VHH binders against TATA-binding protein-associated factor 172 (BTAF1). Designs and how they scored, part 9

Target 1, 176 residues: TATA-binding protein-associated factor 172 (BTAF1), of Homo sapiens (Human) (o14981r1278to1453)
Amino acid sequence: AFLNKYKLHGILCDDMGLGKTLQSICILAGDHCHRAQEYARSKLAECMPLPSLVVCPPTLTGHWVDEVGKFCSREYLNPLHYTGPPTERIRLQHQVKRHNLIVASYDVVRNDIDFFRNIKFNYCILDEGHVIKNGKTKLSKAVKQLTANYRIILSGTPIQNNVLELWSLFDFLMPG

## First folded at step 4 (VHH)

Design g09 (framework vhh_7z1x_3)
Fold by ESMFold2-Fast, scan of step 4:
Structure g09 (fold): chain B 176 residues (1-176), chain A 126 residues (1-126)
Amino acid sequence: as target 1 above (176 residues)
Amino acid sequence: QVQLVETGGGLVQPGGSLRLSCTASGFTFSNYAMNWVRQAPGKGLEWLSGISGSGGSTSYADSVKGRFTISRDNAKNTLYLQMNSLQPDDTAVYFCARGDSELTLRPYETDAFDYWGQGTQVTVSS
């Protein structure tokens, strides 16, 4: 459950003239910093630093990595561009622990879901998240297997007021 | 019942153009990426192009990039392939195939395409 009504809806609006990508980067950087400070102070397991995941269309993975590097120091967000053929992605899996942000396409996350579902994320952000509105697809089923403290959907396409589509989105935002 | 029907194939001269159509039924068309795949006689399947469910993203094989254009009309449940500058080695049966999600724009695995049409023959010869 989320205490913040904005996060309960799980959808970031393009508010205050900032693009959704930049807004998401600011949230990730801020929460990473805050969580690290809380862990240093409390030593509680619940405050341990966790990586975050951005899932986006394949044409946007490079854009996310570039925007993170443009607006954020690697001290706060160190993105891994999780991409390439299966053999290269296996190599990248060994690098994941050295990064606090993983950027991957929907199809790559689906194909490598056995790897991703074993990671506890702080944030899981679905860019163009309307792609999971059909809960019966293999993609929708795969992303719902991801474990995260916070789940955010960014949508540039209007989401239709369809009960099945809304249930698919709610199932992602509020799993079990 | 999910059904995909290709039309628009035929005989065309080298350098000519042809537009293929694929009519979909039995599912919500806009929720699925659609793909074009071809098979020349005695050869394997070759993926050519994919388009996302919304139509906002497209992808092309190097062999057809700049010559072929994929598009879709979600209101008509129809997928298109505009083929320009056709060459004799473009002769093949052309299939439309449904991706298993809105973003399956390339075959990542054997089961990436759940449904296929029966194909339409394109012959490029003088």
Scores: ipSAE 0.000, ipTM 0.132, lowest interface PAE 17.3, mean pLDDT 73

Design g10 (framework vhh_7yz9_2)
Fold by ESMFold2-Fast, scan of step 4:
Structure g10 (fold): chain B 176 residues (1-176), chain A 125 residues (1-125)
Amino acid sequence: as target 1 above (176 residues)
Amino acid sequence: QWQLVESGGGLVQAGGSLRLSCTASGFTFSNYAMGWYRQTAGNEREWVAFITSGGSTTYADSVKGRFTISRDNAKNTVYLQMNSLKPEDTAVYYCAAGDSEYTLRPYETDAFDYWGQGTPVTVSS
């Protein structure tokens, strides 16, 4: 909520790791509440509720879902664990509209990019987002196709001073 | 068809050296992280070494200081230089490729998109 009021896009780095996930959950929960309140008040199409997306390493998808469930009521964030083989993911696609948070791995988002590209997100959060610092990879090209009001990169890895790597990260955060 | 072809395996005496090669075709090799795994009969595949698209390397504790992983993007090839070989290094060695290098845990076999057919290495003693 604090960052959303100022429309901040950024890179959140935390060498301890745990704080980034909790901070992200607080931002998501607060912003979804504010957006819902504004829609109830204004009835404007631009204020309609939108889902958010967390893209993370495959080993962390369950962790994100569990942390959301531990610290946040379903009334604020209702996470969908978008995972499994292609047949199961097709079934999950029909459930997406019933959730306001989707948690998926980088590989799954890349493979299903034609599905994700058609969704307008409120937040798109990249956990371990240094994966997109090489702008020529299939993964970085896929995640840059995502449409979101706000973009956040979480990184526990030191960011290089390589100009092409930095530009790839900023291209995701501030597309233009 | 996308393929990974391993070569360089064979019989070697304890204390000897072998260089394994894995040549990729049908995909943009430079965008992929590469790993080496090994498997003995009746056991699951064990991670050996990993190299990112940017050239950063990590090794299993059992091979640190003895094995070196490297890549040549111009030749679409990843190498495993094996020095000071021990009888316990006897296994079938597999090459693997994944295009989500920073999301991979190198000890998770299901994180890799492509696998080679394997090349046998036998260390006598």
Scores: ipSAE 0.000, ipTM 0.108, lowest interface PAE 18.5, mean pLDDT 73

Design g11 (framework vhh_7ocj_1)
Fold by ESMFold2-Fast, scan of step 4:
Structure g11 (fold): chain B 176 residues (1-176), chain A 125 residues (1-125)
Amino acid sequence: as target 1 above (176 residues)
Amino acid sequence: QVQLVESGGGLVQAGGSLRLSCAASGFTFSNYAMGWYRQAPGKQRELVAAITSGGSTRYGDFVKGRFTISRGNAKNTVYLQMNSLSVEDTAVYYCAAGDTYPTWRPYETDAFDYWGQGTQVTVSS
């Protein structure tokens, strides 16, 4: 649903009304639908549908999958719950083509960064993204290797008035 | 336990019509996306038509405007109405089912988990 001039790179905090998760699901569903329609119309490779990625704490991965299922038909958003031991995750890598949304924990994305860094995403959403506010951690360095058209940080914690933390978040949103 | 059975194939003259049916069992049909693919000798399978559980349709470029996919949820059956047939439509036609329809790879055959045995369609000049 977004033109290039309306590309969303930003931090979403709780607004009164719809929660951040539901707002994110609506954005993903609408934009994936719009991109698919543009590809069907133009047949241009640059318009080809791309998957999106949600990175969240491990306790929240199932919640994201469940929320998508509650509010969105699988024909619009079909989430892959990318989880489990290494052998199972290798199996799930072969299923990526059947899904337009991948939901994974921070540690799993870090461990499998060689897989994830080779995928061009439409959206990359970091839930509880304050976990990357320290730019020196291996986790922060891993997630900054991801490539996406649009990058969003969801945070339930107020951003501290700390220059290094702000620069770490900025570096993810505006990599250069 | 999941079974897809195609019917309605056969020999037809160019310019003619055929209606293919695929009877499904072993799953809740109304929740599944259904598709038709075809394969000519020596070629890869290609998308003919697909229909989501909600009724949205997708067609292969060479059949758009000539073929129509539809579903009868009460009869657990998906149909392919083929009009204005040409000799280039000669192929084995396969019915496919998947519990979802991927939107970001709409032309990929790996969209579907279950496949029928196929039914031969031969169009003569």
Scores: ipSAE 0.010, ipTM 0.279, lowest interface PAE 9.9, mean pLDDT 77

Design g12 (framework vhh_gefurulimab)
Fold by ESMFold2-Fast, scan of step 4:
Structure g12 (fold): chain B 176 residues (1-176), chain A 122 residues (1-122)
Amino acid sequence: as target 1 above (176 residues)
Amino acid sequence: EVQLVESGGGLVKPGGSLRLSCAASGFTFSKYAAAWFRQAPGKEREFVSAITSGGRTTYADSVKGRFTISRDNAKNSLYLQMNSLRAEDTAVYYCAARDTEYGLRPSEYDYWGQGTLVTVSS
């Protein structure tokens, strides 16, 4: 069901034109599922479920949340749209533990870095990662304070959305 | 020759509405994903909305609930219905197309129009 669901979504995306976002969602969902299964079996601290973070331009945060909802069951990825004025974001900080994916803009992560630096992430995905190429900016310094097992920086080069390639990548990153 | 031509821009008061059109020629538009981007003076080109060849839509947070993207493959046309316009929506609006992928970034699009100016002013 899990694999068949992702294979079906990947085939449909040839017509729908979903590249980098869908590929990232597949990696996140698969890894979170695998990590949860390993923790249930082993009870090892290093296998404990961890949230992931997507950092993107402010105009794209809703798109990431919507795409996760379209292509992934809440059982695999439960996204938190971390956005709004400071008062709302303080409220959202109390909801973080109920979610395994947090989607936030670069500016929001920078402004709330004292909160984000205290969270151990599984994946940290930087969409439009060229925004941190200058290491002297406050944004670059803030993002570098984030702690994650894996970091992905998405480039402007299109990624082909081929189901076999996606699952080969997944199998390479998480060999059985 | 691939060409995208925008129209429908103009001066509108806050709270008003405009409908932008984009006419595509020189390629099989129905096989392409299409998008609207905008650029305000001194700023980078930013994503507004996209529609896939299959008709799935997505919107930037700032326009969600106010703008509606649509396409008419028989007319090789892309549209953006803009409602409840704000001063911050003032920009040159560009239509863009790409052959397979659903893109949120300017760099992911292969074909671009020259743009149409939208000014929201009292």
Scores: ipSAE 0.000, ipTM 0.135, lowest interface PAE 18.1, mean pLDDT 73

Design h01 (framework vhh_gefurulimab)
Fold by ESMFold2-Fast, scan of step 4:
Structure h01 (fold): chain B 176 residues (1-176), chain A 127 residues (1-127)
Amino acid sequence: as target 1 above (176 residues)
Amino acid sequence: EVQLVESGGGLVKPGGSLRLSCAASGFTFSSYAAAWFRQAPGKEREFVSAIYSGGSTTYADSVKGRFTISRDNAKNSLYLQMNSLRAEDTAVYYCAASEPIQAEWKPFQTEGGYDYWGQGTLVTVSS
């Protein structure tokens, strides 16, 4: 019922001043809570809690972690700031199971795609998602390898009416 | 036909070293994550080490600093270098491979994270 209500395979735009980041946090917190309650009730494997992934420009990763901390207790969303040099990121891979939200930059996800593509996510959110409009880039091809129940693209940039760019975006939103 | 075949097991004394190999066939090994698991008599199968297609590695706490996992994609092979062996390392060692994308999130330290398995090779550490 909660997931049916929100059907968030889509492009989320900032409307009415709430902010796309805050809207995304509310959706993640609510859905993670609902999924955990369903699993506690049913014990069905298909309801088992899954982590979510936020992919954003490197300057915004700390912002996402901070915003989660302002609006959610770690009981509901426990973000992992997946950042740093390769040696640090390998260390952080060992901590992923202790977190239900991973925040990483586009380049870090591309570089570590062999790690990320082996995880089934609940939500995969692309902040500033206009960066994947060109489906031929290595970055675009890497993020399309990610597996998630729901995909969201956050974009403040005007998207032109270009069929190839829209196909690239929709290929991410509805893979397979 | 997908196959993983382990080799290199045997009898070794405490403090000794042994190198296990796993030969992959029937699929493009270079795109798969791979791991070693072990099972001692009467115990459940446990995680030992994993290596992703990009080269990132992880180890169980019991083997950190003693074991090294590596891969050779040109030879479709996975290796486990075991040093400073102890009696408690005695087990059947299995290699496993994971498809590039998992249908459900399974931690890389769980059996459910891997789609293909070898038959196992016995390692006995005794005096």
Scores: ipSAE 0.000, ipTM 0.135, lowest interface PAE 14.5, mean pLDDT 75

Design h02 (framework vhh_gefurulimab)
Fold by ESMFold2-Fast, scan of step 4:
Structure h02 (fold): chain B 176 residues (1-176), chain A 127 residues (1-127)
Amino acid sequence: as target 1 above (176 residues)
Amino acid sequence: EVQLVESGGGLVKPGGSLRLSCAASGFTFSSYAAAWFRQAPGKEREFVSAIYSGGRTTYADSVKGRFTISRDNAKNSLYLQMNSLRAEDTAVYYCAADEPIDAEWEPYRTEGGYDYWGQGTLVTVSS
């Protein structure tokens, strides 16, 4: 049920009572498939297939890769587990073009932001997105440099009386 | 497994003092940021204080000057010294810990900033 090309767009996943990770996988798979079909039809540059990025805490990167592998064929989502020491990550940068989903931790994205900011993403998903609420951190500043058609924060964290944290989230969702 | 266990709660009179402790196990506590949150009956959980692995601290305005957060990495313990207690300090106090993403990461002031939580210890300020 996760591989229906035209019905994976959020609504079906919500109807099935799926968790946030599975809902995100459905959205990514469906939209990547739709975008690829539109490009094949139109040949327009604005419809060209784009990779998506999932940024999450280090402990969750393997979980995201595993969940994608359980619920999606590599025909639809081919995840790259972007991890390891700097030398290995430079090697992985040359593999990005062969994948339509990149899964990386917050600190790795921050450290390699010069690489990531040059990529136009279709989706940028921030798992536990409260980590960017403080707009003064190097992490928050790095994540705001990411360019994507759609920006999603998977976090049920209540935002209290901190206007800087609210502004940081606002800036990520509506950059500029 | 990761565990945080609070202790030191109890009944205290207004103006009194209490020292809360939190014992950490199952992870390298010295590398983690740690915090205290509290939840009064019928209210949402609110931030009290946090301490970075390097010793930097932050406090909610309601407790500044009265509460002191500290840590003892050799004992894998977090503490909250509460002085000049008021009736509005009555709450269940929770210990929380967060694995730092970056050396520049400040202690977070929101619940979602912390991955590990204790079960809480009750503090009642009443006479």
Scores: ipSAE 0.000, ipTM 0.104, lowest interface PAE 14.9, mean pLDDT 74

Design h03 (framework vhh_gefurulimab)
Fold by ESMFold2-Fast, scan of step 4:
Structure h03 (fold): chain B 176 residues (1-176), chain A 125 residues (1-125)
Amino acid sequence: as target 1 above (176 residues)
Amino acid sequence: EVQLVESGGGLVKPGGSLRLSCAASGFTFSNYAAAWFRQAPGKEREFVSAITRGGSTTYADSVKGRFTISRDNAKNSLYLQMNSLRAEDTAVYYCAAGDSEPDWEPYQTDAFDYWGQGTLVTVSS
């Protein structure tokens, strides 16, 4: 696992017993709140509120939205369930600015990458992020185009100490 | 040009065993990770097992302890030994090979560049 505690980049593998989803919600809610407070005090551009993105398997998007709603007030996290056929997703694109958290599946982010790569996120969280270890897949290349201040990979599978796999993960965590 | 050809499928009774083979041609198989997927009637294609270039193996929970994946790089071949077969194992089994740069166990179909045509396995009394 890799984590820079001051920048909150890293790989979370269910170490705290709270579950990775709940841990991530706590990080998102806390940091969004802190960022808003700092902007109110300083009025500095680098402190302006930014949305966050959760990318997960399609079967888990509803779970993320439900968990956010269950454990967090809309005052702190207001999730957009970015899902549905292309026509519906185009409609949802116009609502993104009204939300501070976007939850979408890997396939949807890949298909709509031209939309997502134009947004600067505060956090970008990849649930079941082992899916991007092969840097050659269209999925891996798409998610690496995302721009975020902080990047987190959640994984339920062991990570082998393989140089190319680790560099693929690091390329997402620290692009450039 | 590049081909993966599965063989060994057939009709077996519950509790029986079957060995699937996959022959790779037109590329250097030893440079690729390989996997078996299956698709049951009316279902989506699901992961069964994978083997890395280095020989590390991963299995779906439904087959763990019953199936064994192996490879023979000298023969450009991939195998799946299936033991204690159940009716729920009935499916078309696909051989897949993908990017060898990461020596890792992929779970997604889009991680594999090359696919066979499939071989049918029917478990029925």
Scores: ipSAE 0.000, ipTM 0.130, lowest interface PAE 14.9, mean pLDDT 75

Design h04 (framework vhh_gefurulimab)
Fold by ESMFold2-Fast, scan of step 4:
Structure h04 (fold): chain B 176 residues (1-176), chain A 125 residues (1-125)
Amino acid sequence: as target 1 above (176 residues)
Amino acid sequence: EVQLVESGGGLVKPGGSLRLSCAASGFTFSNYAAAWFRQAPGKEREFVSAITSGGRTTYADSVKGRFTISRDNAKNSLYLQMNSLRAEDTAVYYCAAGDSEYDWEPYQTDAFDYWGQGTLVTVSS
């Protein structure tokens, strides 16, 4: 089952031929469903439904939204395509609470970080996460400001054995 | 002061070629990614091509096989070789520089911190 796949503070790999994106969608849908059921039973504040965030290259934001719609019912994942010029993005900020998944590009998250850092996410997924391996960049500093229960890095590029690069990734995966 | 200055724009006939140059000053150009964007009248600014500080190149689908981006760090310069030009290539072309960690297409305009004033390219008979 995909609920048994390592997802807490981890790097998700392509195995069993299903692809990292599809596996991520299954994990998100399953955990959002479970969290909603727990809240319905307990009414505990710590169990309240939380949105998740997917951060990916600009060309892939539409692809993520389309794949979610293709493989998952809106009752489990309702994606918001957070994109467009600044004026439109400000309008989309007022809609965030109506969605349980936000899909945005790295550039948009960096530029709107003052908005995103104020949201508690369930999952934060970095697609093509090799872009944050350099901890000195504005992008790496911005994404590390995000707050999430679980952090996942997806990468199609091998991450070289470099202590500083690994520390940057670990700092994102295990905030301290 | 940080500046990017484009040159090489002009009038060319369809099927012709043109080479754009961008001169960078006031910063260590070799540490930055650089890109070309273009904007036609009444349209939004669109991505054309980018090159990372390490030399890796990315192209918009509309220009692949026709345009070539290159850089000369010793001269603090960026170039765009444009071949097989079409009427739809008519636009003001902008040079941009920013963080080198972006390897995707299309690059968003807000990924780049520094911009030139633009150079006009007109393709007509």
Scores: ipSAE 0.000, ipTM 0.159, lowest interface PAE 13.0, mean pLDDT 75

Design h05 (framework vhh_gefurulimab)
Fold by ESMFold2-Fast, scan of step 4:
Structure h05 (fold): chain B 176 residues (1-176), chain A 125 residues (1-125)
Amino acid sequence: as target 1 above (176 residues)
Amino acid sequence: EVQLVESGGGLVKPGGSLRLSCAASGFTFSNYAAAWFRQAPGKEREFVSAITRGGSTTYADSVKGRFTISRDNAKNSLYLQMNSLRAEDTAVYYCAAGDSEYELEPYQTDAFDYWGQGTLVTVSS
């Protein structure tokens, strides 16, 4: 039936010909560029540039930062690798405004949720998002507190056929 | 009340081995990821190894191939088998537990909600 922008970008699969990470980078770069151009032209508050967030397993955060740098000019996507011990992350919080993409692990977003929940994102991407299929975990509850115009789940792992687990994923994609 | 208690520390010669144990109580250990950290005199606490709820392991480069982390959920216990010990391994070793469902990055101490008091490992002579 009707696929809006939210649904079109809701779930990305390997079967789409390009890798999920590269497709996500293309979506982010294009939309951030368009939004910035519209704001420069109109100066409307609703067009004001917003950062995007990538939440991924800790072993993949460096990979995301490197892939963004490899395939996208810093002019379009300027990633912040939001990582390190608590003292370092407090320092990085002061740098967030200089970046239009934040890459962080699930555990870091959970631990710093009071910081992240106060930011309005354009895109929020959950890489390996099957890990929030259990909606009762502290992790799942934390990431559902995030506010974004568009939400994307990337997953290469089969999701079990369980109504509550599927609802947890859709609750993230369609908050409220 | 949640507790983590380390044991097995002591004095060992270079090239020797030690096995550290951590006993968890007051919570369902099987629901938590667990890790070992260490702190040498005058240095910050550093990551050693972690094991997820599902049994996946990660190691700091400095201990990879020499140390092995394992868990026994039936005994609510975490272990660290330390082989080929070096003077640089001298530190207080801490066990930690957190409700993360993911593998933890080596420096991510705040992913762990519960910590033990530590056990001293001295590698000398």
Scores: ipSAE 0.000, ipTM 0.149, lowest interface PAE 13.7, mean pLDDT 75

Design h06 (framework vhh_gefurulimab)
Fold by ESMFold2-Fast, scan of step 4:
Structure h06 (fold): chain B 176 residues (1-176), chain A 125 residues (1-125)
Amino acid sequence: as target 1 above (176 residues)
Amino acid sequence: EVQLVESGGGLVKPGGSLRLSCAASGFTFSSYAAAWFRQAPGKEREFVSAISRGGKTTYADSVKGRFTISRDNAKNSLYLQMNSLRAEDTAVYYCAAGDSDFTWSPWQTDAFDYWGQGTLVTVSS
């Protein structure tokens, strides 16, 4: 069943014992399926399928792709491993429309932000999102340019009680 | 202890050439993927070129056709031949080494476990 509580912006905790990555995969697959069904029924532009984006540390991009493939059929969630040198990434940009999930590292999203900011995402998930808690970095400024219906930060570490760090995280979750 | 030491940096005029070297101790380059990164004043560390364990090379678009990465297993050394140098090539150049697998991206600094201290290249008239 589709869980509406996870459609809201927020910082996701491992409160179900499944792990944050698996919870995220379930949310993505369910919501993408629901949107596709509603569009087929209604033909409304507001219901058109949208891709989602997972931004994570470079060592975890392959892990995300593998986990998606392990727990989800391509019919529901077809990940694009957006990685490699600039020439390969330009080639992958032409394939984005064949995929409903893009998995990329923080540095790659920052470097290619002119490409990513032109895409409207359904979900934008930041894995190990504490990396953007310093709002003055080029990385935090880049990811805040992303457009998504829902934004989720996955954190494996406690967020310190620091006003500027909290403002940076909140600015990503609630832009404007 | 694993150590990488860069050499060959210096001052060159625009259009000139330089060859950078990286000597490895405590491990063998042939067992690792290796790369060159650079960091210009006020900028983040950026990828320049990489060579895989199998000898496949890749280059940043800004240096493709001008720079050549190579490895000499007998000397346990990595090289970067830099031709047609431009003012924008001015940076500290770093040698890096790490394990490569199907998830590895040479464009990410986190892909490499071992780093040298860097060698300065200044392109100025």
Scores: ipSAE 0.000, ipTM 0.087, lowest interface PAE 20.3, mean pLDDT 74

Design h07 (framework vhh_gefurulimab)
Fold by ESMFold2-Fast, scan of step 4:
Structure h07 (fold): chain B 176 residues (1-176), chain A 125 residues (1-125)
Amino acid sequence: as target 1 above (176 residues)
Amino acid sequence: EVQLVESGGGLVKPGGSLRLSCAASGFTFSSYAAAWFRQAPGKEREFVSAITSGGSTTYADSVKGRFTISRDNAKNSLYLQMNSLRAEDTAVYYCAAGRSEPEFTPYETDAFDYWGQGTLVTVSS
């Protein structure tokens, strides 16, 4: 209710006949398309195309890239699989501008936060986002440094009704 | 719902071996990274070894070559095979699970949401 009232993108738990991953891909593709059309019409700087970021467990990064490729043309979403050893990730940093979607693991984003915090994203999606419910962790502090127009948390695990943990999640969704 | 239960600790002589087990329940263990930490008397809790959901392993320098971490996702279990034990290995050993996984850095305690209560390992003559 709070997230809906303030027009924030919140926690996706429902399946409308589509999985959360596929619903997220549809939101990303649709919004990127709409934003590109608005920029073509208006030429306003505030409408310029921006990349989006998906942060997920390492075992799911390949799955996200595969699902994007399966359900969406590269003309709408062109994912960069941001992975590998530090030397390879530095190389991938030079390719970011050629992509409109970056898929990375939580630990990779944390380790490379000095790179990621300098990018303004359109969407920032945290898959299995209950991992940031403890606001004291270095991981939670790192992902809260990310700048995005919209923030979404996907969670398949029940979130504890602990006030401090819930505030950590809300702090990510509505940064100040 | 969520719990981690360690077992296998005990008294062993220097040069001996022990195998620790950790049983996970109440969550999808196979999707989690898992780790062993230890706390020696009068010291802070320190990293020992970690294994990603995909099976990649990392070890603290003090145990590398002597300890082996492994997992059995079908049994929701984590193991630590400890060989060539030394007096300095005496500690309470803790099982931990978290969704974040290290990338070329050792695991830190604050990366793990779920913890066991610990099992005591004493290496003494």
Scores: ipSAE 0.000, ipTM 0.095, lowest interface PAE 18.5, mean pLDDT 74

